# VH-VL binders against 7-cyano-7-deazaguanine synthase (queC): the designs that were tried, part 30

Target 1, 227 residues: 7-cyano-7-deazaguanine synthase (queC), of Persephonella marina (c0qst3)
Amino acid sequence: MKQSSSIIILVSGGMDSAALLWLAKKEFDKVYAVSFDYGQKHRVELDFAKKLTEEAGVEEHFIAEVPHLKGIKGSALTDRSVEIPSEEYPEGPPVTTVPMRNLNFLSIAASFADIYEIENIGIGVHSVDSPYPDCRAEFVSAAEAAINASSVMVAKKKNRITVYTPFLGMTKTDVLRIGLELGVPYEKTYSCYRGTIPPCGECATCRQRIEAFRSVGLEDPWFKKER
Short names: E, the ipSAE of ESMFold2; O, the ipSAE of OpenDDE; V2, 0.75 times the mean of E and O plus 0.25 times the DockQ between their complexes.

## First folded at step 13 (VH-VL; framework fv_ucenprubart)

Design r3 (from n4 with heavy chain S30R S55T; at its last look DockQ between E and O 0.84; V2 from the best seeds 0.00; counts 0 for: pae E 5.9 > 2)
Fold by OpenDDE, look of step 13:
Structure r3 (fold): chain C 227 residues (1-227), chain A 124 residues (1-124), chain B 108 residues (1-108)
Amino acid sequence: as target 1 above (227 residues)
Amino acid sequence: QVQLVQSGAEVKKPGASVKVSCKASGFSFRSGYYMAWVRQAPGQGLEWMGFINPTGGSTWYAQKFQGRVTMTRDTSTSTVYMELSSLRSEDTAVYYCARGLYDWEGSHTPFDYWGQGTLVTVSS
Amino acid sequence: EIVLTQSPDFQSVTPKEKVTITCQASQSIGEYLLWYQQKPDQSPKLLIKYASQSFSGVPSRFSGSGSGTDFTLTINSLEAEDAATYYCQQYYSLPPWTFGGGTKVEIK
């Protein structure tokens, strides 16, 4: 049963956010979406986000410009001089880390939530032990607290904004299974950090995606075997 | 210098398959390039068929050719292949491979270099 | 898909004259437009990228202009060797990156 509530979903165009979007459509009455242009090399993901949100039928899809993140140096995602590696991530934060990215994203999403009186913000973080600190449960709790403390809506209406993280503690494969059950059009998702069309297949996110599909006995729609 | 050399002309019967090759030289498949196939029927315009990323082998096909076209690559020989099955007379065309660029700025630039073309004739 | 409409389909032009070819997009494509030259029995050659940027080796007499939906390829002072069919192509957003129908330029 759908909740008589609204949610704004952070949608990147990737497979995880797509699953989140479809789940939100199932669970919530009104679904809004927000995507971010922050100077990422894989900016093409925004085009996929647009297609996904259109297909899902969201109330409105916001594209937020985050220009200050475009100036971040050292990150392979935003720094043109830093190459995205063709390797798996180390235990520490990978070079693809954009500092405070998700905190910025949630803050922006919260602004929309406040204005539109949306009480839920959905983000597709799934790994508790993520190499990205802003993908961890501790971060989510802290961010939620900050959002509620900052919200004009919350102050006036005495309600609460909830950060919806249905995939916390799940593997990428788990999330994929959920998406498959929901009918996520994964052929319309894009996860490559290099931004190539078609995707490169070598970056960490490509590899993880491919492996996730393989683990469930499927082929990645981008990387189908030869006939 | 950059060169794309395609395989020779083909004559096929309806219902058959054709596989055209495109050998690349003068650049690396791992240097921010993607390969496209474009065809041109006699006296007609250009028609995009699809892309292949020669690094990982991912593909994107035009909807018109989905289910009939397969693009592959051999990194050891720097060669990409386009196979079209269930050929029909309307598939008679010159087929081109072309190199596209990813400039790492979030943009793609098609197509700066082209193969010489491969004529595929489908006739009974 | 985005449709590109070229005009005219055909031009017969005297050498040294100015040639203008237009390409109109069914929706705004910013500056994500290419121009190609294709001579008879040859492969297409890239002339212009991003609507107005000349590709390497392209003679200065070729220029591109426009943004949004209306684009123009101009050949300032047509040379005999410029007899060819010219195509525009858009690469805005996701594929398909469609071509215009082409404009054939012949020398009088």
Scores: ipSAE 0.801, ipTM 0.905, lowest interface PAE 0.6, mean pLDDT 93
Fold by ESMFold2, look of step 13:
Structure r3 (fold): chain C 227 residues (1-227), chain A 124 residues (1-124), chain B 108 residues (1-108)
Amino acid sequence: as target 1 above (227 residues)
Amino acid sequence: QVQLVQSGAEVKKPGASVKVSCKASGFSFRSGYYMAWVRQAPGQGLEWMGFINPTGGSTWYAQKFQGRVTMTRDTSTSTVYMELSSLRSEDTAVYYCARGLYDWEGSHTPFDYWGQGTLVTVSS
Amino acid sequence: EIVLTQSPDFQSVTPKEKVTITCQASQSIGEYLLWYQQKPDQSPKLLIKYASQSFSGVPSRFSGSGSGTDFTLTINSLEAEDAATYYCQQYYSLPPWTFGGGTKVEIK
């Protein structure tokens, strides 16, 4: 805000990363974005991510392929034999867990940060009780330490890379409210893990999104009620 | 076995609304398929109006029709509806419903099965 | 807002002859192109998907080719029942998924 600074934002096309992107445009002088193609069933989210970064006006939007995550058995997001669930699982990580997804993503984003000499990496995690291990605060702290230990920029300049996580401790509704105040175009965001257009309305992420809008007294742009 | 059967022809005055139905059979509304509406004015080509995912009822409208079109569904009767308001003479067309097939890799095939069409005539 | 330009607008063709219809996109769309056949007073019927893949039940005389911006539908030996209007449609990325203007094929 007060002096020149730069950030690279992990943008998935979803609500949380969109809110983070709009917040970062307010807080940082130069905003870069990176999105990942890892063979997800909801790959269409990348097209939404491009629309978001174009509207926000980022310096550059990188699409990084992560082919080694494609076809990993046991994840509903990448394994055709595993169904996308219609209901939440009460135990452990859900079947939609792609193993170590955010560890891979932060590592790649850190490579871009080194090349472009970017001192901040933004990720939209917000709940300490997330069922996804690589979305938790403990993971983010460990990843930040590993990034700083590995960075050529940090070794040379004696500076620091900060993993920017402004939504920690917030609910989905809190993040949505922030995004609404910032003017996030939620009709350009995409949450459906099944990858359908229009969204399916039944997967866990669709239900979570619908409930978040309902909790603030608004209609989800995708799921307007009949007259 | 996939069949889309539409409601009959209608004649409307300018400024009125029309609601066209499309009853589906041979597939489940709870699958990942979506339903689209496409119109064709006399002697003209095809124009996409929007689509609805009948599973959850989400919609996406073509920008030209935003504010005038409403698409809904009734899962108990396997029927989707398209309502077009503030009709004008240029809305005279055959209105088709169609099914879209969406694939896991983010590829899809619109529009693999079509209804028989519903002629809507807007005349004063 | 991807524009598809079909040519020709109209062909009158002797039975058993080859018909060639082209579709040009205003930007690269990879191979995300469909071809439809619409006979008079009927709804459209899907012929070709992904630029070159025949849809189920489509006669082998129909074939599609191309990628990027230039696409072709070919009918290798025209039969009387092939008199129809043919449309291309792109489905690259997000909607709108636009149609070409159509090519009317008549029997001479």
Scores: ipSAE 0.086, ipTM 0.653, lowest interface PAE 5.9, mean pLDDT 84
ESMFold2 (binder alone), look of step 13: mean pLDDT 88; pTM 0.895

Design r4 (at its last look DockQ between E and O 0.69; V2 from the best seeds 0.00; counts 0 for: pae E 7.0 > 2)
Fold by OpenDDE, look of step 13:
Structure r4 (fold): chain C 227 residues (1-227), chain A 123 residues (1-123), chain B 108 residues (1-108)
Amino acid sequence: as target 1 above (227 residues)
Amino acid sequence: QVQLVQSGAEVKKPGASVKVSCKASGFSFSSGYYMAWVRQAPGQGLEWMGFINPSGGSTWYAQKFQGRVTMTRDTSTSTVYMELSSLRSEDTAVYYCARGLYDWEGHTPFDYWGQGTLVTVSS
Amino acid sequence: EIVLTQSPDFQSVTPKEKVTITCQASQSIGEYLLWYQQKPDQSPKLLIKYASQSFSGVPSRFSGSGSGTDFTLTINSLEAEDAATYYCQQYYSLPPWTFGGGTKVEIK
């Protein structure tokens, strides 16, 4: 049974957020979506996010501009002078790290939650051993606490905003399995950090995606073998 | 100098398949490029068929050709291929390969074109 | 899909005259529009990108303008060598990146 509640989902256009979106549609009565333009090289993902949210049938899809992140230097995602590597990331935060990205995203999502009186915020973080500190359980707890402490809605209504992280502790393959069961149209998802169309297949996210599909005995829709 | 050189004209019977090649020179098959195929029936306009990222081999096909078109690449020879199966008379056309560019500002389609390959489908 | 409608389909023009070709999109595409020239028995050649930016090697008599839904290709002074079919193409958002139907320009 669908929960008689509302949720706003962070949607990027990627495979994980797509799974989250479809799960949210299953579990919640009203689903909202928010995507972010923060100067990322793979801005094309927003076009995929629009298609996904349309197909999923969300109440409203917000596109939030995050100009201050466009100015972040040193990150391969936002700095033109820094190339996205074609190899696996070393231990530690990779060059694709945008400092405080998810914290900013959750904060923005929370602003919408307050205005629309939404009590749930969904984010598709999953890896326990994520090289990104803002994808960890500790981060989620801290972010949730900060959101509740700063929320006008919470202060007035004495309710609580919950950060919904259904994939926390899961592998990318686990998330993929869930998405497959839910009928996620993965051919309409985009994970490439380089933003090329079609995807490059060389960046870490492409490789991880391809491997995830392989692990479940499937081919990535973007990278099908010649028949 | 960027050049795209395509294979020669083909004559096929209905139901057969055709594979057209496009050899690229003057640039590398990096992730910043994609190779598109566009066809033109005699006396008609241009029709996009799809494109391939020559780096990783990912493809995007027009819906009209889904299941019937296959685009591949050979990075060692800087060549892309377009195979069209179950040929029909309506598939008679000049087939072009064209280079697309991705940069930070977005995509720029089809700045350079091959010379075209005539494929004639007749009984 | 986004539909591009070109006008006119055909025009015969005297050399040195101004030629105007229009392309109308079924929805706003910003400046994501290309113009191609295709001469008889030749491959298309890119003339204009992003609605108004001339491609390398394109004569100055060619210019593009417009934004949103209405676009124009202008040949300021038609030369005999400009006899060709001209196509617009949109590359707004995700494929398919559709073409207009073409405008054939002949010399009188």
Scores: ipSAE 0.815, ipTM 0.910, lowest interface PAE 0.6, mean pLDDT 93
Fold by ESMFold2, look of step 13:
Structure r4 (fold): chain C 227 residues (1-227), chain A 123 residues (1-123), chain B 108 residues (1-108)
Amino acid sequence: as target 1 above (227 residues)
Amino acid sequence: QVQLVQSGAEVKKPGASVKVSCKASGFSFSSGYYMAWVRQAPGQGLEWMGFINPSGGSTWYAQKFQGRVTMTRDTSTSTVYMELSSLRSEDTAVYYCARGLYDWEGHTPFDYWGQGTLVTVSS
Amino acid sequence: EIVLTQSPDFQSVTPKEKVTITCQASQSIGEYLLWYQQKPDQSPKLLIKYASQSFSGVPSRFSGSGSGTDFTLTINSLEAEDAATYYCQQYYSLPPWTFGGGTKVEIK
């Protein structure tokens, strides 16, 4: 007798989460999504996340508000007085760090997983040396342990919760290739940390995205130019 | 004060292209403003065509114009351009540029408009 | 895309009387609605933003109201210089940020 499997995907509207969403639609029977409103400058990403989940055809797309993160000052992502950098991220935590962002997100996603008895939580992390501490493999492993220790579903011996991280150890280019093969509509993804429409083209995330497309011989749908 | 000054009226034949300029003064292209293009056929309403973020040059075009419209900018002259190709008689209109601010909390209205550029496509 | 339906298409109004113009959205747009005034052979002029907030320098006789799908522009005492066409525009979420079809107001 076949056992069905379910996953809840953290969907930001960006390239990596879109690739993960399309991969999950191929690999899992039921796909749920959760997105977070934490007062980020690029809150428009939620609109892109909604369009992506509608196109992928998820079971349900939850929008979770994270009010304690909305009030944090000093991060370029949430404090309008702090400028979004135009330069490549240095080694170490950048000014765009929101304290413990993914720890908050995974714990909230785990609550949905526990309530809906979803066995997997997907997150699109892919670099082992991410400049954000809460995007690293060490963090993911620790978070999974804490989630399982806290889970009512696990306590009832229903199932374990797995944090699904299929892109760990991959480059941005590798993830992009996977998404292209899966048919991800990259023109409907959004990466700009400044939150502008159209995207600014100058922040580190915009530049990383442009370079990833160039490295596979394509132009970014947002920045197709001859200048 | 903010001012948007557009190029002069043009007469074109069907199948040609037109490039309308909009020179901005009173604000910086790097200050988070975007530049939109809106047209108005004689005796008709307003139709949004698309916009450009002049800081990085990225664009968003209305579906109706996708493939026929190109928006560009020249930051050294504070000028944005709209080029419409494969012109047909229905493209006869006044073309306006307008400024808007998009920021973290949402979108803002088009607060300043150019004087308009009449493009006539005849015969 | 979000369709805005303005009503009426045309009004002829006696000076000093109240003018009411409606704009109905095909889906909820919260309060993300603008009103513009366009006089003959002129560029549009912003009157009202965020459904009810007057733009700088707009006479107090102009007011906006509504939320969700139903919006109203009111001119509470029409002046001769108010003869114009009025447009609503939504700016909810992602483009396209569409316009209503317009309402022409003339002096009777």
Scores: ipSAE 0.064, ipTM 0.645, lowest interface PAE 7.0, mean pLDDT 84
ESMFold2 (binder alone), look of step 13: mean pLDDT 89; pTM 0.897

Design r5 (from n4 with heavy chain F51Y; at its last look DockQ between E and O 0.19; V2 from the best seeds 0.00; counts 0 for: pae E 14.3 > 2, placed apart)
Fold by OpenDDE, look of step 13:
Structure r5 (fold): chain C 227 residues (1-227), chain A 124 residues (1-124), chain B 108 residues (1-108)
Amino acid sequence: as target 1 above (227 residues)
Amino acid sequence: QVQLVQSGAEVKKPGASVKVSCKASGFSFSSGYYMAWVRQAPGQGLEWMGYINPSGGSTWYAQKFQGRVTMTRDTSTSTVYMELSSLRSEDTAVYYCARGLYDWEGSHTPFDYWGQGTLVTVSS
Amino acid sequence: EIVLTQSPDFQSVTPKEKVTITCQASQSIGEYLLWYQQKPDQSPKLLIKYASQSFSGVPSRFSGSGSGTDFTLTINSLEAEDAATYYCQQYYSLPPWTFGGGTKVEIK
């Protein structure tokens, strides 16, 4: 049963956010989407996000520019002098980390939620042991608290904004399974951090994606030998 | 020196398949390049068929050729292949491989090197 | 898909004259436009990238201009060796990266 409520989903164009978007469409009455241009090398993902949101039929798709994250030095995603590695991530934060990225994203999403009186914000974080601090459960709780504490809507209406994280505790493969069941058009998703067309197949996100498909007995739509 | 050397001319019957090869030299498949295939019917213009990233093997095909075209690569021989199945007379064309580059943002750069072309003739 | 319309389809030009070829995109593509030269029985050769940047080895008489939807290839003082078909191509955003229909330039 669809909830008689609204949600704004963070959509990147990647496979996880696509699954989230399709799940949200199933679970919520009105779905909004927000994507971010923050100077990422894989900015092409925004084109995929647009296609996904269009196909999903969202109420509105917001493209938020985040210029202060542009030019962040040291991150492979935003610093042109830093290459995106082809190796697996170490235990520590990878070089692809953009400091406070998701906190910024949630804050921006919350601004939209506040003005549009949306009580739910969806984000596709899933890994329990994510190398990214801003993808962990403790971060989500803290962010939600901050959002509620800062919301004009919440202050006036005495309602609550909920950060919807249906994939917490799940593996990438688990999320993929959910998406497959929901009919996510994964051929219209993009996960490569290098932003190449076609995807590079070498970066961590590419490899993880490929492996996820393999784990369920499928080939990644981008990497099919025969079509 | 960068070179793309394609396989020789092919004559096929309708319904058959053809596989054209493109051997690359002078650069590495793992160094941020992609390979495109473009065909040209006799007396006609250029038609984009698709791309393959030789490094990872990912492909993007033009919608027109979806289901009939398969692009593959052999990294050990630095060779890219384009296979077209269910051939029709309309598929008679010169087929070109062309090298593309990714910039630092992953965006496309022009096709700076081209193969010599492979004539594929489809006739009964 | 983005459609590129070239004009004219054919030109017969006297040597040393100026040649102008246009390429119009169905939507804005910024500067993501290429120009190729193809001589008979040869592979296409890249002339211009990013609408106005000459490729290495391209004679100075070739120049590209434009942005958005309207682009122009100019040959200043046509040489006999410039007899060829010229194609524009867009590589804006996601595929397909389409070609124009081509402009054949012949020498009178």
Scores: ipSAE 0.029, ipTM 0.561, lowest interface PAE 6.5, mean pLDDT 89
Fold by ESMFold2, look of step 13:
Order: sequence, then C-alpha cells, then structure tokens
Structure r5 (fold): chain C 227 residues (1-227), chain A 124 residues (1-124), chain B 108 residues (1-108)
Amino acid sequence: as target 1 above (227 residues)
Amino acid sequence: QVQLVQSGAEVKKPGASVKVSCKASGFSFSSGYYMAWVRQAPGQGLEWMGYINPSGGSTWYAQKFQGRVTMTRDTSTSTVYMELSSLRSEDTAVYYCARGLYDWEGSHTPFDYWGQGTLVTVSS
Amino acid sequence: EIVLTQSPDFQSVTPKEKVTITCQASQSIGEYLLWYQQKPDQSPKLLIKYASQSFSGVPSRFSGSGSGTDFTLTINSLEAEDAATYYCQQYYSLPPWTFGGGTKVEIK
C-alpha cells in the first residue's frame, strides 16, 4: 500500500477543527491546513487557527479570502445590523447561518487538493448538535460527489478525493473526549461567534462549549469559575 | 461610577521587583471585564504590557515582558496586581491599570476607565 | 504585532481652527481603533471607540473616521482645553493591543 498520505484540513480555531487537526497529525503523513476570511464578526478565530497549526506542525497553513460573503445580509455572523443571539438554538437553522459557508469552503479546499494532489479533505462537522444544514451527512456526500466530478487530479490519476469527516454522528461532547485523548490544547482554541476577548460566554457556541466541558467533569479553560 | 485606585509610588534598585495594585469598584469581576496594564516612561508614549481576565485569572503578556511580568488578581478584594521583576533603569515609568470589554461591533467600550497611575522609579 | 504610525508628531494650531490627526495601521484592523486625549500628569481619556463612535460626554467637535488601515481624528473647532497629546490604539483580535506614538497639539 502507500507509505505516505496527505490531507488538507479546514481549520477554524475552534474545538472541532482542533480535534480534527490533532487526529489528522496522528493518521496522515502530510497535513496541510486552510482557514477562511469571509468577513465573520469573530475574525479573531483566524489568529487562534494560526497558533494551532503552528503547534501541530502542519506543512503549510493557507488563508483564503472569501470577501463576497461579507456583503450578504441576514446572518448574525457577517451582518452588522443583525445581533448574535444569547439564547440556545431552536430546532432548525439559526440567524447565525452564513449561506453556503461550507460549500464555499470545501470547493476552495478542493482547489488546493487538486493543485497539490492531496487525496483527502478534512472537515470537522458533526450532525447531532449542529443547527447548520451545511454540517450534515447529506451535504457532505453531495459535495464529495461534485468535487470528484470536477477534479483534474481524479481524471488524470483515476484516483478519488475523500472528504474525511470522522466526527459525523457525534455530539460536541464526543468530539471533546476524542480531543482530550489526543492531547488537544483547548486553552488555545476559540469558539465565540461574537469575537470578543474574553469570549462572551452567552452566545450559543460559548454555552455549548461550556456544557461540553462540564459534561466530562472539566472546566472550560476560558470560563473557569472563581471560588 | 467605575473607579480604579492604584497603589502609591515606589522607588526600587536595579534587579529588584515591584508589585503594583489596582483596586476596582463600581463593577463586578464576574461580569467579563478584563484589566489591562499600560506604562509610560517619562516623556514617552503609551506601551501596552498585558491583561488579566479577573473572572478566571487568564493572562496575556506583551512579548517584551514575557518572563518578567506576572499579573494576578484577588476577587475577594476586587484587586488586580502587576509584578515586574529584574528591574532596569528603563523600567522607570508611570504604570496604569485600565478596564475594558472587547466586543466586535463596538457595543461595549474597551479601556473606558483608567487608574490614576503609579510612578515606579528604578535608580541605582 | 500591529504597528500604528501617527502623523503629525506635533501641531501648533490657532484657536477655532480644524485639527486633523492621522493613524495608519501596518495591517487591516477593520474599525477596531480607539482615540485618547492625555493632558500632562493625567491618565488617558477615551474620546472615540470603534473608529468613529464618540464616547459618552465627549464634545461634538471631536470626530473619528476611517477603516482598514487609515484613520483620522478631527477636532472641528479647537478650544483652549483641547491642548493635549492624542493617541490611537488598536484592539483588533488578539493582543498586543498597541498604541500610536502620539500627536501633541498646542495652541498658537
């Protein structure tokens, strides 16, 4: 079989992408990373992503700009006139949905994979806790099919590109347990959608992260209580 | 209503340490505010040193001060501390504490209240 | 780290005239910029937050503008009490949250 393999990981600076990055460093010979600047309110995540990829020791860490998403109204993550909610997500897509975010990201990552002949694209989606439609298995399957239909590397080598999604079907807590086992430095991860320092502690992602740590008997490094 | 009251002036020899206090009133340390330290040498501009989140004690130091600065807090007295070790004559400055809450839309006010400053003189 | 370059270092300005101070960042910082006024032997006082939003109690003659890398503080009609040193500070993303070198404004 192959003595070496390569993957490009979508790294956001958050818990899930950090766990994926550490898992990929264990399972693949060469690990590349790509992060996206799409006008998100929480752009500080890119600085955390850089710190994580430096610590993990990736081959290269690309920052791809997606400025057209900045001008799209209606998302709390990109539209200044829309507030980021403090309440837990209801069923269905929340106001924090950025249209087609992961479709844009996977297509750009696929371009890197095609050029550098990287056979795997990793994304840290999990379907159990996610309110976003572009984090679901149906989306991943459709995106992988489109990537393989479009790839020059696949046509030339008669090879396939795999969208690596090891966390599908897992909860945030499940992913956290995996990351703890792998030694992920969670104090160097960032989850807040409001982009504050310190993290706001009140948006849905902050609360979900706090609850995940609590469920495994730990305190979130960012929200440790003073006794 | 927010007040930040710092400890008094200090005179130190080179190689010593100094610990400056900043007592807060008019807000709660559990409300998510951070406390920054900024210094100003005589006739010079402002220099950011670092911050502490007094709710959890997390710190972030400017690279120039890594290994020499330690920031701590005491939530029971609403006080933060900055300790600078291995003092040199160029560490002579007024040291300020400041409160802030960073929010990406500017809906909160960073560095809105400052202490009165503490003069630290390092003289051989 | 992000470097802020203020210009000019010094201005001597006739009362009631307009003062313009610039701050240029070494990389884009969006609108995450503050302006301060500091008088001798006093702590800095916040004037402008988020590049253009006046802090509470600041006279309307003070205004800020800009985004990205280029920012301006304007004093529309200089008053005697406005003689001071003015600093910009960026608070973009992770620390360090650096300051500009300052601009001293004096009354002619």
Scores: ipSAE 0.000, ipTM 0.467, lowest interface PAE 14.3, mean pLDDT 82
ESMFold2 (binder alone), look of step 13: mean pLDDT 89; pTM 0.910

